# Designs tried in a protein design chat: VH-VL binders against Cytochrome b561 and DOMON domain-containing protein At2g04850. Part 26

Target 1, 131 residues: Cytochrome b561 and DOMON domain-containing protein At2g04850, of Arabidopsis thaliana (Mouse-ear cress) (q9sj74r43to173)
Amino acid sequence: QQASIAWTYHPHNATLDLCFFGTFISPSGWVGWGINPDSPAQMTGSRVLIAFPDPNSGQLILLPYVLDSSVKLQKGPLLSRPLDLVRLSSSSASLYGGKMATIRNGASVQIYASVKLSSNNTKIHHVWNRG
Short names: E, the ipSAE of ESMFold2; O, the ipSAE of OpenDDE; V2, 0.75 times the mean of E and O plus 0.25 times the DockQ between their complexes.

## First folded at step 17 (VH-VL; framework fv_polzastobart)

Design v3 (from c21 with heavy chain Y104K, light chain S30R D50A N53S T94W; at its last look DockQ between E and O 0.05; V2 from the best seeds 0.00; counts 0 for: pae E 18.1 > 2, placed apart)
Fold by ESMFold2, look of step 17:
Structure v3 (fold): chain C 131 residues (1-131), chain A 122 residues (1-122), chain B 107 residues (1-107)
Amino acid sequence: as target 1 above (131 residues)
Amino acid sequence: QITLKESGPTLVKPTQTLTLTCTFSGFSLSDYGVGVSWIRQPPGKALEWLASIDWDDDKYNNPSLKSRLTVTKDTSKNQVVLTMTNMDPVDTATYYCARYITLKSGSYFDYWGQGTLVTVSS
Amino acid sequence: DIQMTQSPSSLSTSVGDRVTITCRASQSIRTYLAWYQQKPGKAPKLLIYAASSLQSGVASRFSGSGSGTDFTFTISSLQPEDVATYFCQQSYDWPLTFGQGTKLEIK
């Protein structure tokens, strides 16, 4: 089950629209995608969006995080500082199978985001993971 | 509902600096994807975009006007201010402030002020 | 800078007629185009955004189409209140630029 990404850059407002495609590996797992504006291909300092089931409702939720070296990857939700809000203009996540879909091994998730980039940056590095 | 209104002098002498204030209500410049722009229209002519400032304080100026333009915001007062230096009679125009929203497919001016005519003459 | 060229410069038609106005960009702007209506002495009003999306509260007789460099604005059945000047605007790249306008008159 491979991950993929589609994106479009809008020069007029320096905005990157993207859709990340991934899959869950457990009913209580998570799928995350992010960027590292400071370093290529590194997890530390990455701004990530993490999709996982709401413990109370079971509904898919999407939350922003900033990873640092003290954060350990676990089966449960990753908890770190929120993503810098000034850069994220919108986000959502959805499961294949619509409103009735459930999170389980092999369930496909789409993470949609719009990110405002600095007007002088035209290259970004992205990371993803799951647990 | 959403309104914008331009205020400032209506008569300016050549070489003077023009300062216009856009006062708006019904939205905040702290809202994601929202910005305010200044656009002018000389009598009987096309619209010309001058400058924009958005919710994250990113600023854009029309390069054809070089360094004559400064745009600033005061979010606590719901105001955006345009300063334009070295005015010339060719700058006589109606000056509008307009709200724009940023979508995947661009930025569009969905609400406009009524405009203010600024005349540059001795 | 991206130049926007409109045609025709002016147009005179009858109530009920179909009106078409074109806008050409000097380079591809994909679908990053808006259409505005401006009545004499008034500020412009947004009608169409993203080349073909109708702004809220705008009558359904207005429509837009096109992609790349060539765009069309249509009024399916002209009404008396549609007398105005119509402008296109690209939002693909800075500086934002407008077409020179098309003045629409009845008769």
Scores: ipSAE 0.000, ipTM 0.525, lowest interface PAE 18.1, mean pLDDT 78
Fold by OpenDDE, look of step 17:
Structure v3 (fold): chain C 131 residues (1-131), chain A 122 residues (1-122), chain B 107 residues (1-107)
Amino acid sequence: as target 1 above (131 residues)
Amino acid sequence: QITLKESGPTLVKPTQTLTLTCTFSGFSLSDYGVGVSWIRQPPGKALEWLASIDWDDDKYNNPSLKSRLTVTKDTSKNQVVLTMTNMDPVDTATYYCARYITLKSGSYFDYWGQGTLVTVSS
Amino acid sequence: DIQMTQSPSSLSTSVGDRVTITCRASQSIRTYLAWYQQKPGKAPKLLIYAASSLQSGVASRFSGSGSGTDFTFTISSLQPEDVATYFCQQSYDWPLTFGQGTKLEIK
């Protein structure tokens, strides 16, 4: 619950800047946002950015993944493969509260991404989830 | 197979509102990647895109006419309706509805109605 | 808006001749371009999409090429039934825009 997204589209180069706002539900949890180029509102087939704590340092990290039909996003270990970065020009994630903030239940995170839209579509089928 | 057909008045007075209906068959506006668009063409002139509505009920209007255009769909009836307010003689044209396909390779109009000539005159 | 400019506006040639029509975009549209054929009193017919892909059922004498801003539509051997106006259309960005058309006639 309590997720939102802000964006700016640049028609001159068909780029979309966006910021997704989500919340963690546990210190070892994850928050993911992405785009499904094949179908609306489905995680399967999506290209996603997933924010989660680094297992070694506990610091927030953001990595891209492709979730095909053989992969499901669950609360447990993530099964995924590297994202094709053709559309992603930049990305980052940050916690509310600054660098001293820690991942915990209720921790707010923002995921920023800049993507290139390949067609005349101003419509994207974005998806998000957490665990 | 796939067909589209425009219906509505062929004569409109200035300042009146034009309402056109596109009735189609052979596909559904619940199909992913599918939409229906309106395009017009004044006699002897170029084509002008007016509006589109897609399977997700998202609507796109030509910015130059946005304030005058409304597009809606009734998926159960396989119909799309275009309304255009404050008509003027310059809006005299053949109005087409067409199936609009959105793919990774781009978007295009692969099936068209026969078109209906709308004349705006007092 | 993206402007599409076709050349020539009209041409008259002979049966069997090679016909070339060009379309130029005011900015890069990558390969998001379609070509349509419109015969008098008829709706446009899609011939080429994605700059170079032939629509199903379209004769092989029709072809398209190009990317970025410059595109070419070709009829390898003009036939009598090819008399029509041809339009290019960009699908790179909203609003969708068409070229002004090229009227093709036979001498």
Scores: ipSAE 0.000, ipTM 0.633, lowest interface PAE 13.6, mean pLDDT 89
ESMFold2 (binder alone), look of step 17: mean pLDDT 92; pTM 0.940

Design v4 (from c21 with heavy chain S52E L103Y Y104R, light chain D50G D93Y; at its last look DockQ between E and O 0.04; V2 from the best seeds 0.00; counts 0 for: pae E 12.1 > 2, placed apart)
Fold by OpenDDE, look of step 19:
Structure v4 (fold): chain C 131 residues (1-131), chain A 122 residues (1-122), chain B 107 residues (1-107)
Amino acid sequence: as target 1 above (131 residues)
Amino acid sequence: QITLKESGPTLVKPTQTLTLTCTFSGFSLSDYGVGVSWIRQPPGKALEWLAEIDWDDDKYNNPSLKSRLTVTKDTSKNQVVLTMTNMDPVDTATYYCARYITYRSGSYFDYWGQGTLVTVSS
Amino acid sequence: DIQMTQSPSSLSTSVGDRVTITCRASQSISTYLAWYQQKPGKAPKLLIYGASNLQSGVASRFSGSGSGTDFTFTISSLQPEDVATYFCQQSYYTPLTFGQGTKLEIK
């Protein structure tokens, strides 16, 4: 789905800066990225950041969620890969094109996150989806 | 190490309710990402998914049979129970319970019970 | 519901032959497809998951490929013990659905 992720690891404080690159498929759509603290990789139970337009202003909003059972009815799409995550310390989102950009089909969104790592929790799965 | 086994009546009369129990070992329905599904197969026919219950006690039924199906679990006993009401001869089939798991980019039934043939007849 | 259509319904081949079975979904299921082997009187056995991943303990002569709507299951060199019915299964949508099966025999 033409999604990608870039990151920078900071050894001095064991922090990982992440940037998830996704695309909207509609003006009222959503793009989500997050972590699944448990195995195997699934959307349900994941701690995700979901980007979507504010229903009143149309501005990009990023909010955290714990995905509940509603996502279980449709197993896909589901994309996940192992990452080293422990705690999400900060997050933000922006549209490619800046403040003048609008959410539409094909609009690119960047979700930023900073996570702290620990020596005893080196691998988890990050997940993402869109709608 | 992982095993599942179906138990219950093998003969049911029409309009009666079928109750099957799946007893498993080697895993727990408290394990994240794990579910137990019921699947049936009429003699010489294809497989049909009936219902599933997962570690979070969420339940899913085949819409075509939803009103007739109930699935429950007893995690402490490692058991899952399926009830199916208003049985008909057309429901004659081998009934399986199977462990369902999602692993990375795929979901599958990796362990199955041996199946139990349930015949519906007057 | 997602309809899974297998082809062929049955086939008879010789030991050592390459066997190919196809499965088509009525709409895209990404890679959420599994292949099972079922021998008479036995429960299905998982061979391939996620369209192309070989299940642990399964012989390397078995393989799968495809994404979206068209999928292929292959036995590179048929062995006598491979006589069985093979099923595809999608897990992208509920209800989960299976193909009608392909009965494989040896001449």
Scores: ipSAE 0.010, ipTM 0.641, lowest interface PAE 9.5, mean pLDDT 88
Fold by ESMFold2, look of step 17:
Structure v4 (fold): chain C 131 residues (1-131), chain A 122 residues (1-122), chain B 107 residues (1-107)
Amino acid sequence: as target 1 above (131 residues)
Amino acid sequence: QITLKESGPTLVKPTQTLTLTCTFSGFSLSDYGVGVSWIRQPPGKALEWLAEIDWDDDKYNNPSLKSRLTVTKDTSKNQVVLTMTNMDPVDTATYYCARYITYRSGSYFDYWGQGTLVTVSS
Amino acid sequence: DIQMTQSPSSLSTSVGDRVTITCRASQSISTYLAWYQQKPGKAPKLLIYGASNLQSGVASRFSGSGSGTDFTFTISSLQPEDVATYFCQQSYYTPLTFGQGTKLEIK
């Protein structure tokens, strides 16, 4: 349930570099972070990055999505539309704990992202969840 | 092996339009955090940033010259083009194109072309 | 526009001496500052980014410090190949702006 975010904003080119810190609650679970263009703090309509284990290798995978109303807090890969890449410049994920780190209950994950901000809005709503 | 090279006329007359092309290799303007700027230096004077185009096709012009400047890119040819209207003798300078890349501590020009001297005279 | 003011405008010193150049911004730019070296007839070369980070391939005798409005560039032991003009540049807001430069000469 514990989560935090660190960020640096570059006014020159409106680029936001960030790192989201979260934890898994299951060895087959997921952790997601994203932004929602709408003001309500809801997952629907959000552009998210979801970290989860590869079902075959157990290695950490990070994939982008645009969430619709079908997204629930379910185990395994979430069904969603692909993330709109025009606003995502780069992303990656890593587990805290070095080379032998594995996805398990309590495992810490860092999701790194660089995002271009080009909006009339002065606020960015970010969201996160896990399952 | 990242390189940039400026090309175009070296002599223009007052009131004419200058068009300069930056041809680069070793990187793409589709790459995250990358941009190309045009920067000029009058003989013996400080550098002046003119215009910039980035990986998201966002454009930034120096406000003091904004009405005179147009910058465009052709990512498939690795080219950025500067157009500057209504040239005047005070615009005589060496014109550089330079790549910037975004570091965690900001965006800075890590590779520069050799520059091209543009002289504006009758 | 963010004005960048360098001092001194020029200096002449001996091989082996410590060189210090300052740059002041007209408003806070955090650490969004770079230092460039420019030799006659050549394009600038990036030496320091983010106020204090040494660019890859740059000699360790070059360093930078500062934040906010006041920044310092140092050459710990001047070498003959360091004869050049040095510029600071802010990368905080457009238009990106440069200092007027400091011409460095060897006595």
Scores: ipSAE 0.012, ipTM 0.626, lowest interface PAE 8.8, mean pLDDT 80
ESMFold2 (binder alone), look of step 17: mean pLDDT 91; pTM 0.933
OpenDDE, look of step 17: ipSAE 0.000; ipTM 0.637
ESMFold2, look of step 19: ipSAE 0.000; ipTM 0.573
ESMFold2 (binder alone), look of step 19: mean pLDDT 91; pTM 0.919

Design v5 (from c21 with heavy chain T102E L103H Y104F, light chain D50R Y92W T94L; at its last look DockQ between E and O 0.35; V2 from the best seeds 0.00; counts 0 for: pae E 12.6 > 2)
Fold by ESMFold2, look of step 17:
Structure v5 (fold): chain C 131 residues (1-131), chain A 122 residues (1-122), chain B 107 residues (1-107)
Amino acid sequence: as target 1 above (131 residues)
Amino acid sequence: QITLKESGPTLVKPTQTLTLTCTFSGFSLSDYGVGVSWIRQPPGKALEWLASIDWDDDKYNNPSLKSRLTVTKDTSKNQVVLTMTNMDPVDTATYYCARYIEHFSGSYFDYWGQGTLVTVSS
Amino acid sequence: DIQMTQSPSSLSTSVGDRVTITCRASQSISTYLAWYQQKPGKAPKLLIYRASNLQSGVASRFSGSGSGTDFTFTISSLQPEDVATYFCQQSWDLPLTFGQGTKLEIK
């Protein structure tokens, strides 16, 4: 559905490296990807990374959220009260087309993350969306 | 068991102010991503969203009616109140309150009250 | 405002038939669409959220599909209890808006 994910699991340190591929719908939109370690079928409690344009500069920003925070994603600012992701060792986002790319309808974005999994967890439920 | 129930007058005169109360149970407006909305349906016509109030006390009004609408909540009583000023016969409709799921992956009304018909006539 | 246009406005068909109702948005709304059933004198009931996800406790004969501007709601085999009006609703932008409804009857 116009999104994809690629991943590699490293069993020696229980680390999952992944790249989520998505697209923006508008120049003021957002693209989000995350996991819910507590529930397989819902976004509530998910730890997400949201990519969106800085309102002032238009540059790509990636911020972590827990969706049970006060974040409202339908309309309004996404920057209020971000929270760190649990077990996230690294993350970044980039636009396809490098430093000259701009956020617009159809612009492709990659969200990279390294996630340390618990040694006794064998499943990861992931979620994504855009607006 | 999630339930919502509308209460208030069923007959008002033109220019009067309508006050409707939604009393709900089985959830709290302190629950993440939850809100309560007011939606009306004139007889034989489409549903029209009026207003919403969510867990973090953000309020949303239909812009075509925003000067007429006030929505408030009392989380301790599980109540949401709609006030609509300057009623007109075209505002005759069944008024519903519904639970609104506020989520970045799409929004929807998963539980509805039974509705209350409000008639506005001289 | 985003206008939601349903087709057909009414439909009369037989028990066991496949029923298809369409909803078109005046601009792209991604998958931010829900479908509701409303029986006479009753409140709407959520059937499908996010265009294609069946609400818990809803019969599997109901389904939805589509993205962007064009959406389809299907009843795979019509049952007598499915007589109702069906509405779509977008949640892409405020104000939230509903389709005008499709009245489904059994002939």
Scores: ipSAE 0.007, ipTM 0.531, lowest interface PAE 12.6, mean pLDDT 77
Fold by OpenDDE, look of step 17:
Structure v5 (fold): chain C 131 residues (1-131), chain A 122 residues (1-122), chain B 107 residues (1-107)
Amino acid sequence: as target 1 above (131 residues)
Amino acid sequence: QITLKESGPTLVKPTQTLTLTCTFSGFSLSDYGVGVSWIRQPPGKALEWLASIDWDDDKYNNPSLKSRLTVTKDTSKNQVVLTMTNMDPVDTATYYCARYIEHFSGSYFDYWGQGTLVTVSS
Amino acid sequence: DIQMTQSPSSLSTSVGDRVTITCRASQSISTYLAWYQQKPGKAPKLLIYRASNLQSGVASRFSGSGSGTDFTFTISSLQPEDVATYFCQQSWDLPLTFGQGTKLEIK
């Protein structure tokens, strides 16, 4: 299934509200969405939100990550780090089916985020992936 | 200005080892998110990715040729070296080195060398 | 490995015509697709990255679209200097793989 994104831009405060629609491919998988403030098509430097099941409860959790030079392609687990508080004002994730939904192959997830853009920036470079 | 250039032998005998050097300028392999890759193209055929090495000295090889490929870098010299063992006439191709920009699960190549034709023949 | 299949393998059109090339992936690659132009005796040149982003310095008549498995490369108005072979390349998974190429000629 293809991913999609919906958004609303608020010019008055330069805030971008968005909803990313993704799909899990396994019960232990992850779905991530984020932005690279510097350039498109580059994962390094991206600030991402990753949705995955809690190892203990199996419930969906969403954590922020900064993909700096220490983050390599499929190089071990990511370490969660706060995103730029000026950049990301809020975020959340939900599964279709609600809290009782189970993460599995084909499970649909929505990632919500509000991002504050600079007043002179109308372009955002977003990235996403899953595993 | 970013440039890359391949150098090495243009004729190799079967079973011999090919060693190619990529010398580049305009960027550094200490730059985050940057790597150098080797891609080859048999005459009149499609492109085939061979190997990559990035700023963190991580190496990636095409699984189909993994056992034959070795890639190394010398950041101070702005050079990347590819070695390929047990060459065969089927390995005759134009060999390119290219700069790649790292992706989460892959890369694309924004600057290429001119390529060097390597012929494997007895 | 992810197989990339281009269509057509070759085509001949007239100057000023709209040209469309298709690339299909054997599995979903999201938008992790690049398009390259290769002129005879030359190295490939990156034209489009991430399916639809025009590389800096590339003419605006080139464009790309698509996501998932089906992608399209378009030349809005073919110019004589556009005679070349065009390749798609996926960067979704390793090994990185290319399409077989589309040879574009002018009638």
Scores: ipSAE 0.019, ipTM 0.630, lowest interface PAE 7.7, mean pLDDT 89
ESMFold2 (binder alone), look of step 17: mean pLDDT 92; pTM 0.942

Design v6 (from c21 with light chain D50K N53S Q55E T94Y; at its last look DockQ between E and O 0.04; V2 from the best seeds 0.00; counts 0 for: pae E 16.3 > 2, placed apart)
Fold by ESMFold2, look of step 17:
Structure v6 (fold): chain C 131 residues (1-131), chain A 122 residues (1-122), chain B 107 residues (1-107)
Amino acid sequence: as target 1 above (131 residues)
Amino acid sequence: QITLKESGPTLVKPTQTLTLTCTFSGFSLSDYGVGVSWIRQPPGKALEWLASIDWDDDKYNNPSLKSRLTVTKDTSKNQVVLTMTNMDPVDTATYYCARYITLYSGSYFDYWGQGTLVTVSS
Amino acid sequence: DIQMTQSPSSLSTSVGDRVTITCRASQSISTYLAWYQQKPGKAPKLLIYKASSLESGVASRFSGSGSGTDFTFTISSLQPEDVATYFCQQSYDYPLTFGQGTKLEIK
């Protein structure tokens, strides 16, 4: 519930620019945002970007995933097949507080993405979650 | 609007190689989550999926025909090409190309070409 | 491979009647099922995707339901233009497979 999204759609090249805002609930947690072509309420089948700490360095990393019906949400990194969202033009994540910020309960994260959509698709469902 | 059209020979002899081209407009295989499939229908019989190729160049072939099928794309020409080797009379069918969208976690064929009847006969 | 079995193979019924066609999968396919209409000499037309979602521009008399292995397609009030063969298709796993079809005629 502690999340928001801002977006701009560019019709001339069918590109969606977005920024998702969320917060971590633990130092080893994750924050994810994605699209679900089948349902806005379902995570299964979603193409997601997951922000989480590198287990070795603690640095914020952002990786793409495709969730399937066997994946369940839990604390720690999600294990799923790689994201098949190849039209992802750019993506990044950052913490409020810059390079000195640490991932902890309440830490704010921003996930930026630029996604090229099908020129004939006018409807996109999106999802988010954290653990 | 989205259209697809099959082109190629309508008559081939047994053992020959069939090459069919699907030319489409209104979408691109550079668009995320889009794919094109080849599907055939023998006269009066059920549809059979043959092969698919998607936006990131992943290719899928029906295992029962896998060694006979090659699917390729030319995104700049909006074309997908099916090659099927060692044709025999049982392969006589109407061949369709159809679009699908992977963004919905499935392959539902929302646009189809008109189909081309290919007859395999000596 | 996932086998799709339709019932009945053919129907002959009257304008205004309710039509029901069933499709059974040999294993659970969740809701990854579509229904198509194919008129004689024409390419198939998508009517319903994800078991119950009506494709844009499709008449509201068409509907679908079910999940898992058992699926139902319904025409609430048959119209003359509905003469066609109807078939289901699973998109849960490769190879993609189709039902054998149900030929619908008006008597």
Scores: ipSAE 0.000, ipTM 0.525, lowest interface PAE 16.3, mean pLDDT 77
Fold by OpenDDE, look of step 17:
Structure v6 (fold): chain C 131 residues (1-131), chain A 122 residues (1-122), chain B 107 residues (1-107)
Amino acid sequence: as target 1 above (131 residues)
Amino acid sequence: QITLKESGPTLVKPTQTLTLTCTFSGFSLSDYGVGVSWIRQPPGKALEWLASIDWDDDKYNNPSLKSRLTVTKDTSKNQVVLTMTNMDPVDTATYYCARYITLYSGSYFDYWGQGTLVTVSS
Amino acid sequence: DIQMTQSPSSLSTSVGDRVTITCRASQSISTYLAWYQQKPGKAPKLLIYKASSLESGVASRFSGSGSGTDFTFTISSLQPEDVATYFCQQSYDYPLTFGQGTKLEIK
């Protein structure tokens, strides 16, 4: 799996600017990136941004989610809500190829986020996955 | 207001199938976020989760016993049924049914039946 | 599976004493831990959920704390009616698992 991340930390205001680079594996798939405050290697418990096609238009959309134990144990639809433990100031997603690009296996996506961290914390555990 | 009660045989022979019914009131398995679970406890030992069924008819079984367990619900009767095949004396325990809630809070059991002691013996 | 280990397995204290029970998870379970009280011949009773939330109707002398792998259950002032076995339970992942229990008695 090929993925990468670029970031810039601004100590003066404790903000983290980042760009995650991922790849879709199907036209109806998803790509997610986020921060897990509890574990460095698990999606469960993470606050994530998930990119996926709009079911009505097929356009790329990006929504925030909290993936707690209920999300893992329940098979119901996910409810989008703002990140709670990590303050997200801005976010966006785009496909390589522009607005005319279509989500398919091999389609490249970038997820941008600006996150405000606590002033005394410079260590974060980020996670990513796709499906 | 919320109550659960286990019913079924209290004596089962080895290799036979155990069928327990949980009858409840004060809530419905059509309620979003609600489920009913089965938990057992051998005499003087720890609690063991067996299976769960929720409002969406999703079923979860303990992997160690998955092949032996079946859980079903009848929402109209407010009943949940557990079947456990090939019973053995080691399965002797008090069997509880309990309500659980799982809406961004995890799965914890806030209401329990009184439990029914099931003895497996020849 | 996530293993839950309680300490101690048993203890005997005096009325009015502060009681502390610990529970350790084999892996991080965030705050998805519940504490139950079970009296002889009775079903468990939920006392604490999400590590530190007091269940409705439960006495304020009961409390819970912790996150990740280490959790603590506390009775600020032990009462005679608190004689029971106490269990922790993780609700982080299936299969749901319980600690082995802590039997609490009064001297």
Scores: ipSAE 0.027, ipTM 0.688, lowest interface PAE 4.2, mean pLDDT 89
ESMFold2 (binder alone), look of step 17: mean pLDDT 92; pTM 0.945

